# Designs tried in a protein design chat: VHH binders against Bifunctional adenosine 5'-phosphosulfate phosphorylase/adenylylsulfatase HINT4 (HINT4). Part 5

Target 1, 146 residues: Bifunctional adenosine 5'-phosphosulfate phosphorylase/adenylylsulfatase HINT4 (HINT4), of Arabidopsis thaliana (Mouse-ear cress) (q84vv6)
Amino acid sequence: MAGVNQACIFCEIVRNPTTTRLLHTDEKVIAFQDIKPAAQRHYLVIPKEHIPTVNDLQRRDEDYSLVRHMLSVGQQLLQKDAPQSIHRFGFHQPPFNSVDHLHLHCFALPYVPRWKAIKYKSLGPLGGFIEAETLLEKIRPLLSKV

## First folded at step 1 (VHH)

Design S07 (framework vhh_sonelokimab_d1)
Fold by ESMFold2-Fast, scan of step 1:
Structure S07 (fold): chain B 146 residues (1-146), chain A 125 residues (1-125)
Amino acid sequence: as target 1 above (146 residues)
Amino acid sequence: DVQLVESGGGLVQPGGSLRLSCAASGFTFSEYAVGWFRQAPGKEREFIGAISWSGDSTYYAVSEKGRFTISRDNSKNTLYLQMNSLRPEDTAVYYCAASRDFWSGYTTPEDFDYWGQGTLVTVSS
C-alpha cells in the first residue's frame, strides 16, 4: 500500500508515557486524547498489550473482559468530562483503522467539523466503524459467564 | 525561548549527499516527536518524514524514494536528515518541526507545535 510507513506509535506511548498526557492509566489500558479530535471530546483507550485490530479478538473471556474494561474506562472519562453530551464508542475495522494497535474511539458528540461523521459510519456487512457494544456481542464467550 | 535551528544546507551537485542537522533548545527534546518538511519554490510545504521521541518509530513520505534517512540524538538535542543521491527536484528550503504528540499515519504542518526557520538546499550543476 502507498503512503506513510506505519509503525506502532501506541506501543511507544505505552513504553514512554511521559510524552503524552494520559487521561487514565491502569494495569491493562491507557487513555489519552486523539491528536486530531473529531468531536467536542475525542478520547482513545488502548490496551498496553499490542493487539493489532478487532479481527485479532476471539470469543474468549480474556478478550471480552479487555474490551468491556476499555469501554468502561471510556464511559467513565466522558461521564466526568462531558456528562451532558451524547457519547459514542467504537472501533475502526480494517482496512479503515489508522494505527495497527487496537484503540477504542470515545466521542462526546457532535462531530467537529460535522462532516467527520462520515469517517465513523458503519458500512453494515462491509465493515467500517463498529460500535463497542456490537463488538462485545460478536466476541461474547459462548460457554463462559463473563 | 523554544528554538529549532536547521544547519547543513548549501549548494550540492546532482548525485551528491548532504546531512542536515536541527538543534533544539528551550524544551525537553526527548519528549517530542520531530520531523522534516521541505518547500520548493511555488509549492506547498511537503512532509518528508518524522521520528518518534525515543527514535524507535519512523514515518517516511512515499515520495522520498528511499534516499533519505531520519535519525535523532537525544543526548545532543539534535535531529538529522541524511540525503543521498540528490536530484535537482530536491531543491527546497528544509524545515525541522516538533510535536508533543503522535500522528496517526498522516502528518501535516498543523500537527506540529514548533518550527525552525529553514535551511536552503540547492541541487544544481
Scores: ipSAE 0.000, ipTM 0.187, lowest interface PAE 12.9, mean pLDDT 80

Design S08 (framework vhh_sonelokimab_d1)
Fold by ESMFold2-Fast, scan of step 1:
Structure S08 (fold): chain B 146 residues (1-146), chain A 125 residues (1-125)
Amino acid sequence: as target 1 above (146 residues)
Amino acid sequence: DVQLVESGGGLVQPGGSLRLSCAASGSTFSSYAVGWFRQAPGKEREFIGAISGSGGYTYYAVSEKGRFTISRDNSKNTLYLQMNSLRPEDTAVYYCAADLEWELLGSTPAEYDYWGQGTLVTVSS
């Protein structure tokens, strides 16, 4: 079929942050609430740079540092807003991602309604949801620090 | 370069309290994040909590919320872990760790650059 050129909605939020209430902003990332929350707290942390998916990440210091920074931002936000809840952090792997812009899901559990847990299930070798810690282990740099 | 030395471990009865200290030397203490981990025999190293360089942000493992409090005194280059309502399951070697690459809070051992030698905490009647 004919190719379709669509604007990235998350890139639009980065370009015009006033369109969305930002929970966090710095030189590398922004954070905001998911438009269709799957839990009492459901935050997204995205890089300002357009990176389509987790498959575009390599075992490099730059990529590892970015994902780790994203996780740290999510951890700090949920510790502030939902300190008594169990927290879960992860990414949808293609083709299960809803937007082709890397985004970390940050949940204060439980899922609401409860059946939304199915959307965030890991499918093992077939993909699905990947925990942030699992992704960090996969992209850990192969070369030591200088 | 950073050196970390834990102290304050020992034998405590169930329900008791204990305060661990971690003395840091080398790089400017307020410029890096520090965390506490523990390891029971035959188990993986488990995250307890972390605190940002400024002390303004803390992050805790879910299982330890409410019983454990992490704090730091940058004027004394010292990190603390206050442990209350201790249980036999808390028996482990407790480690202090520093992350100099980033000021942000990590929750996995791989994210920490420098480690102390550990201090043993035994909770037994």
Scores: ipSAE 0.000, ipTM 0.111, lowest interface PAE 18.0, mean pLDDT 79

Design S09 (framework vhh_sonelokimab_d1)
Fold by ESMFold2-Fast, scan of step 1:
Structure S09 (fold): chain B 146 residues (1-146), chain A 125 residues (1-125)
Amino acid sequence: as target 1 above (146 residues)
Amino acid sequence: DVQLVESGGGLVQPGGSLRLSCAASGRTFSTYAVGWFRQAPGKEREFIGAITYSGGSTYYAVSEKGRFTISRDNSKNTLYLQMNSLRPEDTAVYYCAAGSDYVWGSYEDHHYDYWGQGTLVTVSS
């Protein structure tokens, strides 16, 4: 009998990519379809490095470049697979994230079924879902410092 | 646990259609992603497609060219494969499989937890 692997589900996908059909893979990230899709297309882009949440990102070039790259991958995939649809990209902020591994949600709208829109609603300054562009602005590297 | 039993296989002529069913045990079926695989004699097992636990998303192998459609009815604990425009090369034993949500869409059979016994589909004139 084999033991159970209790690592986070996304870390397992990174370690054994054959467990999931990948839409994209490179040195930094992988992309695949969400297991519980909430829209016509629902892709996830995750870093290979385990970063638990958006709150673990800092205003530094490395973090900014990673999120920008994740967004670029999601945009390219949806432009290829759903060019006529409206696209939306963002992250769940804690405690609303379902998995403690940073993951960008990439949607080709509409949400299916329509009530799933509630799950991806921003709560303003109180949190909830954050658009990828909004996150990029928040983690934009600070001007010159020695 | 999920137990899977395929049915609906048989002899069909080229260009014909066939619908396969996969009956599953009890309430746990609705919590699994499920899919279809096939294996011809002397060939490797081939992924056909998968459908998520809710039925909200379906993923197909590109090689199927829109001829096959997967659906599920969670109220009947049943998975279906509608096969149209059948060709002699579609001759194989067809299997349904169930796995944890995160393995759906995998082309690797080792990542599915439960398998049916298979149903033979023969396409010939």
Scores: ipSAE 0.000, ipTM 0.133, lowest interface PAE 14.3, mean pLDDT 76

Design S10 (framework vhh_sonelokimab_d1)
Fold by ESMFold2-Fast, scan of step 1:
Structure S10 (fold): chain B 146 residues (1-146), chain A 125 residues (1-125)
Amino acid sequence: as target 1 above (146 residues)
Amino acid sequence: DVQLVESGGGLVQPGGSLRLSCAASGFTFDDYAVGWFRQAPGKEREFIGAISTSGGSTYYAVSEKGRFTISRDNSKNTLYLQMNSLRPEDTAVYYCAAVPFYRGSIYDTSRYEYWGQGTLVTVSS
């Protein structure tokens, strides 16, 4: 192979999940614990399809349904594993994402250590962290059957 | 009722400037990406540029790089096009349009849901 190494680490987990304990797997997504948890529970939900960032999502049924499904999986996992905790769900917007594969952060608060809260703050027009519900509003389809 | 109403068109000399406005009503403006198109007599509609729902991202046709600037004011439900260094070739009817779009398909004319009636810009001496 003469190609430049362009392997996506999350695509590798999708293809070969042997070294990663999956909390959930279905036709469209997988979920697992973040390797460097920032909270009492810190899960990632990723699509099996390689979608680099939130900026690659469009206002269409497929993208909206995917994000809704990712959120639903994260909510179900945290309700099972940390039902008494406050939960938070969101994405890092470019350039603040560490991996160019769409991944939903699912937190059972509090953040550990507590100062990690600043890593997951929204930066307004500069981007930063976007909550899943806010992203869903942005990509909500307005198409109707004629 | 949904409306997009363009204004600010008119006659301008080569090298001049115009600012076009597009006032939106009857839909949630903040939920739409919005853009500008133009159509000269006997030609197809041409994409000029577009701006994301928040105004954080702008997209321009390569041919218009540097001369035109798109902005929006969501508090006023208004889209703007600042046109500088105008040329006779810029003579056209200018349309604003709205698309239920986040990113990736801003250039797809068929996805634009709402269109204005247009405003005429004439560049001549």
Scores: ipSAE 0.000, ipTM 0.111, lowest interface PAE 15.5, mean pLDDT 79

Design S11 (framework vhh_sonelokimab_d1)
Fold by ESMFold2-Fast, scan of step 1:
Structure S11 (fold): chain B 146 residues (1-146), chain A 125 residues (1-125)
Amino acid sequence: as target 1 above (146 residues)
Amino acid sequence: DVQLVESGGGLVQPGGSLRLSCAASGRTFSSYDVGWFRQAPGKEREFIGAISSGGGSTYYAVSEKGRFTISRDNSKNTLYLQMNSLRPEDTAVYYCAAKHTIFGVSTRPLDYDYWGQGTLVTVSS
């Protein structure tokens, strides 16, 4: 059962958005505030399609366009709500993700409280948090030549 | 985790064919995306082709499409590169490489975690 979409809390928000205040909704994604914000602004952007993790993304136009669109939505929201702050965007790589539904973290820095910065640290090849721009580079379509 | 050993390199006449093999040791060859790269003297390392962990997807550098074919046999832990219609400019050291399937197949040397020692291919009369 755990593997069905009905068992996923973020899929439930997509199906029943009235239970959560949405900051953005369109054909592909929704955005809302993290329930335990780690910064003055902490937004999540998720696809309506159930994609479990960043490891389920491939180097193809569909996946690249989706992640780029998620980043664009997050950037627009933080530019509106926190234009004076430094913004950071990224994903937790498994096993560090708390929900098995792809979600982009969007922060208006600094982290609150300050020690939460450790939760969102990149560990390089060892995993951890991956910046959205780094993920986009990794899933860039194979025939996309400079 | 995985060791890679290339074989099959050598001297070939222009217009000839050659098949390279890459033998993988280690437990989980079938869990890696694998590819072929080459490096000619004084030049950068160049992508040739890659194949997904399950063998269902193959990707080639535009310049090599039609002449080179990549394949794998997970039951034998072996990667192959079939090279046809060889030209003098194909002279290079050929490397096989493996990466974890995270983020899919890559054309970038930097994304590959494990590399073979290389096998020299010389195309000359």
Scores: ipSAE 0.000, ipTM 0.151, lowest interface PAE 14.7, mean pLDDT 80

Design S12 (framework vhh_sonelokimab_d1)
Fold by ESMFold2-Fast, scan of step 1:
Structure S12 (fold): chain B 146 residues (1-146), chain A 125 residues (1-125)
Amino acid sequence: as target 1 above (146 residues)
Amino acid sequence: DVQLVESGGGLVQPGGSLRLSCAASGGTFSSYAVGWFRQAPGKEREFIGAISPSGGSTYYAVSEKGRFTISRDNSKNTLYLQMNSLRPEDTAVYYCAARDYGDYEPWLSSNYDYWGQGTLVTVSS
């Protein structure tokens, strides 16, 4: 009954972690390499609980702390594995997300091949890729008038 | 180390306005995020709001939104709290505090390294 969605591929990885090489695991999140890396390093950090998209996050301490922790894990992994690279962190906003399980993309640039940069482009208020820091501002419990 | 000194407190009528100042000295003030807290007699310290080092981001306790405005002038090493439509329940000692911006939880008083001595605001007829 763990609140894991059986139909979701990332929930399957959470349930059966031996099927995937984990870069990090703790009580709340796991991290692993994207199956089709788009950059020199391309890691995913996902919550163990099933949260479908960024639109399912609310301005509350629990959600804010979760996203902050996901970002911290991604930052620590890339600082260890690619300290000299430029790092980028963010989420695909619906309908652009490929999997309906919240996942933070962690990149050590450059993108490989270079044209993959288009897939991770922000479209501003129209959606697309959202930087992790921008999402944290949007869900911060104490932000004035967004 | 940065030192903080609040000023501008005093007696104000209900519905009135008051502007508090916080003067910083020592250290590099523009490198710190700063918050305002208050403490009423017999109560715990309460978060009011915070402002980023550049002044580009402000954060308020939901209950204070619309009545209080936080601003800073890094060229003068000074922070401000503009308080409007004051109520008797706003009576408290108001403190400014400074911290490293990297601390994401600006509402936690324990995340602040430097504190002023406070300035008393009394809202009464």
Scores: ipSAE 0.000, ipTM 0.102, lowest interface PAE 18.5, mean pLDDT 79

Design S13 (framework vhh_sonelokimab_d1)
Fold by ESMFold2-Fast, scan of step 1:
Structure S13 (fold): chain B 146 residues (1-146), chain A 129 residues (1-129)
Amino acid sequence: as target 1 above (146 residues)
Amino acid sequence: DVQLVESGGGLVQPGGSLRLSCAASGFTFSNYAVGWFRQAPGKEREFIGAISGSGEYTYYAVSEKGRFTISRDNSKNTLYLQMNSLRPEDTAVYYCAAQEGSTWYLDYAPQSSPEYDYWGQGTLVTVSS
């Protein structure tokens, strides 16, 4: 039922994976199709642990490795399902994120319908959609694990 | 050419039941999530619930859980809304809508009108004595 605070719908999918058709599952992440696909293929990769947004990631090995792993899973899925398509990977930066659980968007282009491309436009330093590789550079660890 | 046609609306007394149907044509029905919306006089369209292309997943607006049940028959290209324990405040034009999506991976339906790709003309349900 609805409460004062909204429950995280992605945490619910993690807890009850049988309610959602999973494209991938491992110890750290799951992947499934976006409920409002914006492209020929539109997958989401989410961590099992609750991390609200990209702003909650820090320059540390743990966070960097998690995002790298999420990207790797998305790349593997799209290479399998749409190897001839152009692929794009990224995150919505707050406040534009509709769900407060970190999720990587994985697209096999083209966008469908075409106007949905506007929703995923990168605005550079002004915000908007951030490419996964750009995020990885931003959270690159300052020190090695040595 | 994509078409959705609602039927089954009419006058029903409070406490009664009614089943609406939505006949789909012009597309592979099982590849679309489909749902029901309603619009009462002077109000915006309100989401009732939706069902995935396979029929495996359903999602309901919290206010309508328990009284309304959504189902589909892909062999007949038809969507249904079973309405029980009807109240005067359920009086509205009921619309079916289709959203393009995967039958294998869809968990939830969008709850706002702009997120649906195709719409029927609507069928009027009047609940009064």
Scores: ipSAE 0.000, ipTM 0.119, lowest interface PAE 15.1, mean pLDDT 77

Design S14 (framework vhh_sonelokimab_d1)
Fold by ESMFold2-Fast, scan of step 1:
Structure S14 (fold): chain B 146 residues (1-146), chain A 127 residues (1-127)
Amino acid sequence: as target 1 above (146 residues)
Amino acid sequence: DVQLVESGGGLVQPGGSLRLSCAASGRTLSSYAVGWFRQAPGKEREFIGAISWTGGSTYYAVSEKGRFTISRDNSKNTLYLQMNSLRPEDTAVYYCAVDESVYYTGIYDHPSEYDYWGQGTLVTVSS
């Protein structure tokens, strides 16, 4: 009977990637293609550490550095695989996230099929999809006061 | 085609428990990721939880984990949702859904990622 622990499919991929071809792996993150691609290219970059959502990130160097690194990996992959396309990077904010493990969506546009664009709309103050650069500004470390 | 039929809904008092069933016909659920969603009046469809096609992974919405448990009986081609410590806020139509993923590696909590849906069963939590 399940119920005491939250199962995480992305943690399972990190520990045992038997059915997932990794596009990138390093000490902090892995990257792979989304199982239901929403664009010409649709990659996911996830931390090996289990961080449930963007709401679990704090204004600190460690979290900021992690998100910057995730974005850098996504940018490098799309520049390699789809340099001619317009690229978009972001996260689903709860309750709109598909999996409760932090994951950066990396798109080489256009969205395919076109209706999938609606899944990645920002709802402004109400939430929805948040651009990676917007998230980085939100978690930017504050200057310390002595 | 997959047909899903939910059952087990009804009126229950706050603090009570209820078990919902989702019977599938046309195809076997053991080949798919399957989940539970609910929709309350005036609200969008909300994810509750899912079980992967391997049966090795369960995922729950943060607001419901600890109170709700998903299980599957592949021999009966039936999915279950055990609901404990029910609250008036749990009043909704409950749906089971199947993700007909070709790769079988993802669990998605967005309604648009599910291919087949049941008709729903109403759960009313009221004194």
Scores: ipSAE 0.000, ipTM 0.106, lowest interface PAE 17.4, mean pLDDT 77

Design S15 (framework vhh_sonelokimab_d1)
Fold by ESMFold2-Fast, scan of step 1:
Structure S15 (fold): chain B 146 residues (1-146), chain A 124 residues (1-124)
Amino acid sequence: as target 1 above (146 residues)
Amino acid sequence: DVQLVESGGGLVQPGGSLRLSCAASGFTFSSYEVGWFRQAPGKEREFIGAISNSGGSTYYAVSEKGRFTISRDNSKNTLYLQMNSLRPEDTAVYYCATEYSGYDFLSAGEMDYWGQGTLVTVSS
């Protein structure tokens, strides 16, 4: 399948999910626990389509809908598994992502151990971690006015 | 090939001080968050403190705040723990650790790396 990278570990999980316990699967995304959870709950939601980074998203309905769907899946999972916790959702921006396959981090806070918060800080103009709602604002489809 | 080697442990009297070192090799030390943990025999491993890549941010367990100071020297690939006002309950094996895996920022599929530990005994 075009858009599936054989060298990508997340594309491998999409192709062979039996080696990873899936928390969610549908036609567009899968969700599973991070291999090294940084919080009591730390889930990843990834598209089945290989999209390398947030920089590869365009201000189009299809891209906006995908990220919105990813966020919805993450919110539903954490509401089910950790309804009393504060939830945080976001992405690492290049070059701070270690896997070039788009993935949404979903946290039930606090971070465990607390020092893992360092890994998920925004770096201002240099990028770093971006909240999912902030990304949605950036990729919101253009309004046709004139 | 990643190695973390702790040193500086030993016997110290209550109220005394020790400085522990952790020498890192086999990875780009300046790119990773690193921290200190301890474990007394028969007890759970306990977080002490951590320091960001640049040394610009530090985090401490609430019970140790003010007595312990974490620092790093990226030019020497070394992590430090300064321990002051030591108490018998601080007796433990002290470990340095770096986390360079997970599915972001550092490296996917890699494991946590721990040193072998250095023993600190606080006794009269």
Scores: ipSAE 0.011, ipTM 0.226, lowest interface PAE 9.1, mean pLDDT 78

Design S16 (framework vhh_sonelokimab_d1)
Fold by ESMFold2-Fast, scan of step 1:
Structure S16 (fold): chain B 146 residues (1-146), chain A 128 residues (1-128)
Amino acid sequence: as target 1 above (146 residues)
Amino acid sequence: DVQLVESGGGLVQPGGSLRLSCAASGLTFSDYAVGWFRQAPGKEREFIGAISSSGGYTYYAVSEKGRFTISRDNSKNTLYLQMNSLRPEDTAVYYCAADFSPTYGEYWQGLKDTYDYWGQGTLVTVSS
């Protein structure tokens, strides 16, 4: 397929973090500032494992725990760096994502400049940006009945 | 209606020099950081270097070994790559790319997937 030999820049950052100033690192995720910040604080939290998009997540404990952990890291960073701001967390759904490596956008609102709000608008049935809490409900593990 | 067009590629002998140009149209060139990438057959696309929108900051991949120089002329909407002491391993399709960012942070260096516009490439073959 066309994607087989494409570089994943976020995998490169995971492998060699010396090229990127990390705000957080642990066994599962790293966090850093978005290259084109859309707000005064605009952080990305990414898994070390390559997961291309939200569509690659399944209703299972591993995926649910990963997204919860990503959200927790983003919340902790913004609470530290912008405690007085309204915070927003979410993902671009394909085809609106710029990098095919799962990444949580963490914003201290308002958007700067204001017109950037358009890039992070939920489009309802047409997709667009999905709030992290909405994604968590979507991938909540199913309970076994037997 | 944005277009980036590379030129200056061709066959060159080992040890030779070549200057590539990238002409931009349909955008305000001075609003964009611009850079050069290359891709050899069967290999992934690699970053060569980039220059900030003002030209005040230039970043090169460590592997360039001082042989490559990037410059820009905002009055002509043109990006340049001067390549010296060329080697067979420099054989690749060379691409220019534009990134809409009036400023960039430390992590921008090498972030090829953040670029907004790409040229179609120009082939450079280094062979005896």
Scores: ipSAE 0.000, ipTM 0.115, lowest interface PAE 14.1, mean pLDDT 77

Design X01 (framework vhh_7xy4_2)
Fold by ESMFold2-Fast, scan of step 1:
Formats: C-alpha cells, structure tokens, sequence
Structure X01 (fold): chain B 146 residues (1-146), chain A 125 residues (1-125)
C-alpha cells in the first residue's frame, strides 16, 4: 500500500459498482466507459486485483494471462459496439497514468476531439502510451518449443 | 475466419538465404502479435520468433538468434521471416501463427493458431 489516507478510485468502483454502469464483469476484471471519453468509444478494462501500473507486471504466466484477458474483453466489447471502426488498445506508462490502478484503454477511433491523439502517443523507450500487444510481448514468458 | 497463408520456402544450399511470407486475413492483423514456428520431419513443433503487434519488440529462439529476422508490414497484413546462414538443421515445415489464448476455470493458456498449409524449407547440399 501507498498509505491509509488515500483510496484508489478504481478499487472503489470494484467494491461499490452501483454508481458505475458496467459493460462487463467477471471473476478477474470489470469494464466501463471512461468518464471523459477521448474517442467515439472509450472503454476501460481494469483488474479487480489492485495492480498500480504496467511496471508492476512481471514476466510470468499470471500477469501475462491477466493482460491477455483484459485485451480480449476490450476487443469483444468494441467488436460488439463499434465493429466498423478501427480499434486501439493500450496503457499509459508511469508517470503518465492518471490513476495508479492498471487500466486498459480501448478506443473506437477517431479520437474526439482530434487533438487527444497526442495524449495517447507512444514515446518508445522513453515511455508514454504502450500498445496492449507490445506490453504482452514485454511480459511474455518465452518457450523454445511449443 | 482466421486465415494464414505461408510462402517463400524452397530448396537452398547451406549458408544460403530465404525470405518467408505469411499473408493474414480474417482478423485485424495490426492488433495481434505474430510468430513463426517450425516442425522438422518426424519431430515436434519448435518456436522460432515472435514480433509484437506494432513491430517494436522481437524475440528469437537461441537456435536462430543472429541469423533470422522477423518483421511485419501491417499495411499489407503480411508477416516475414528473413533467414540467413541456413543450416541443414533448419530443414522443416514453417508456419506463421497468430498469438491467441485459452481460458478456463484453472487459468489462461497462451496458444499459437497456425492453421495454414505451411511452407517447406529444405537446406541440403
């Protein structure tokens, strides 16, 4: 924990979801619309377990499986709600994340207003926004045989 | 309706080069990590290389590191494998694979979907 005088807003949504319209809920994750949508559709998929940032993920099956499930949920929701739009999925890397609870951004493009595209730009090894599949490769446990 | 069509294999001499291609359709290619796997005659599948959805990250098996290069062209929905310094032990059927997963109550299991015909690479003198 960081401290007793601060509550994570996303953990609070997990505990008390009645104030938030959930698009999806299962054993591991919930999904809901971003309060300040940056695109025609802007969904967040978060784990019920408190994981602060992408830097807290390790190259292990548990973390890889969680992120893959989050991506799958986001993909299914956007395929249902915006099947003809281009979809983009990713995470803000610290210090650019607004909330210290892991959350996958799921966009049906275009960004609205258009200048919000800058907020979700990747800065390569310097940080910024990381595509979900790029993160999956960073945390993938690699095998020599399949 | 995932479809993967491999091409570019053939017969080459040891030390030679080949470039394999995989044409993908039926899914949003730019959203998925892709891999190359191979199967030598009478043996199991061997992982060769993986590339992230945007191409920014690549990983190679130790047997091919420094000799093979995986790349992709998301505008063409095509995956490539540049194979240099080929050895007889590289002889195999080569498949491209879409990264996928299987989930049940016991956890999540990564799978590689490789339902294409493959492309045969034979390295022989």
Amino acid sequence: as target 1 above (146 residues)
Amino acid sequence: QLQLVESGGGLVQPGGSLRLSCAASGFTFSNYAMAWVRQPHGKGLEYIATISSGGGYTYYSDSVKGRFTISRDNAKNTLYLQMNSLKPEDTAMYYCAKDSYYYDSSGYYPLFDYKGQGTQVTVSS
Scores: ipSAE 0.000, ipTM 0.116, lowest interface PAE 18.4, mean pLDDT 76

Design X02 (framework vhh_7xy4_2)
Fold by ESMFold2-Fast, scan of step 1:
Structure X02 (fold): chain B 146 residues (1-146), chain A 123 residues (1-123)
Amino acid sequence: as target 1 above (146 residues)
Amino acid sequence: QLQLVESGGGLVQPGGSLRLSCAASGFTFSDYDMAWVRQPHGKGLEYIATINSGGGSTYYSDSVKGRFTISRDNAKNTLYLQMNSLKPEDTAMYYCARGEWELPYYYYGMDVKGQGTQVTVSS
């Protein structure tokens, strides 16, 4: 449901997960398979808290820790389910995200069908898809207390 | 058997109007976002408009905003494009597409594309 213009569909999954097969759930995040998988494995990891986009993340320990945790969950799931595949993790940057609830795409490559690779290409400074590690560098806290 | 069949193209003078239709079959039409894309002769694909699965959310490229209207009838499994104030630069093969649009519109993200219908705007 890419064009929902009212209620957040991912918040509904968090509130009422009974119709969705969850691959992971903990205090902060849930994970499930994308409804329109773009690869042999295509998982989404979302925070239970409603954060609309990557632009709503700040250089602070709380946000950095959340994204690191999301990535860790995605990595663990793909290592279990597709250990021999190349894995890729990232986010769509606005206005190119389909749902205004932060979600990490977790892929076991190759993309299926192969043309879907263009949807998940990074455009460098122009935006598009951002790798999870690149986002973590952007939101790394400004000051460290040792 | 997934199929998209476009119709309604033709030759029209600048300032004219056309209405394109796309008949969908072989999948649950109401579950998918739909799009219109076009390809001028010898050029790449250009995004025109998208509509979400329920029909309540639409998006347009700047080149057609205010002139074109995308709509759908889920009961009839049909997608429409109303084209007004047509310009010579609108000349292209027009395709109905099923898919998702999460990248800049000079890239396309479709998994099913129709046969196309030719639109020619010429004096």
Scores: ipSAE 0.000, ipTM 0.107, lowest interface PAE 15.5, mean pLDDT 78

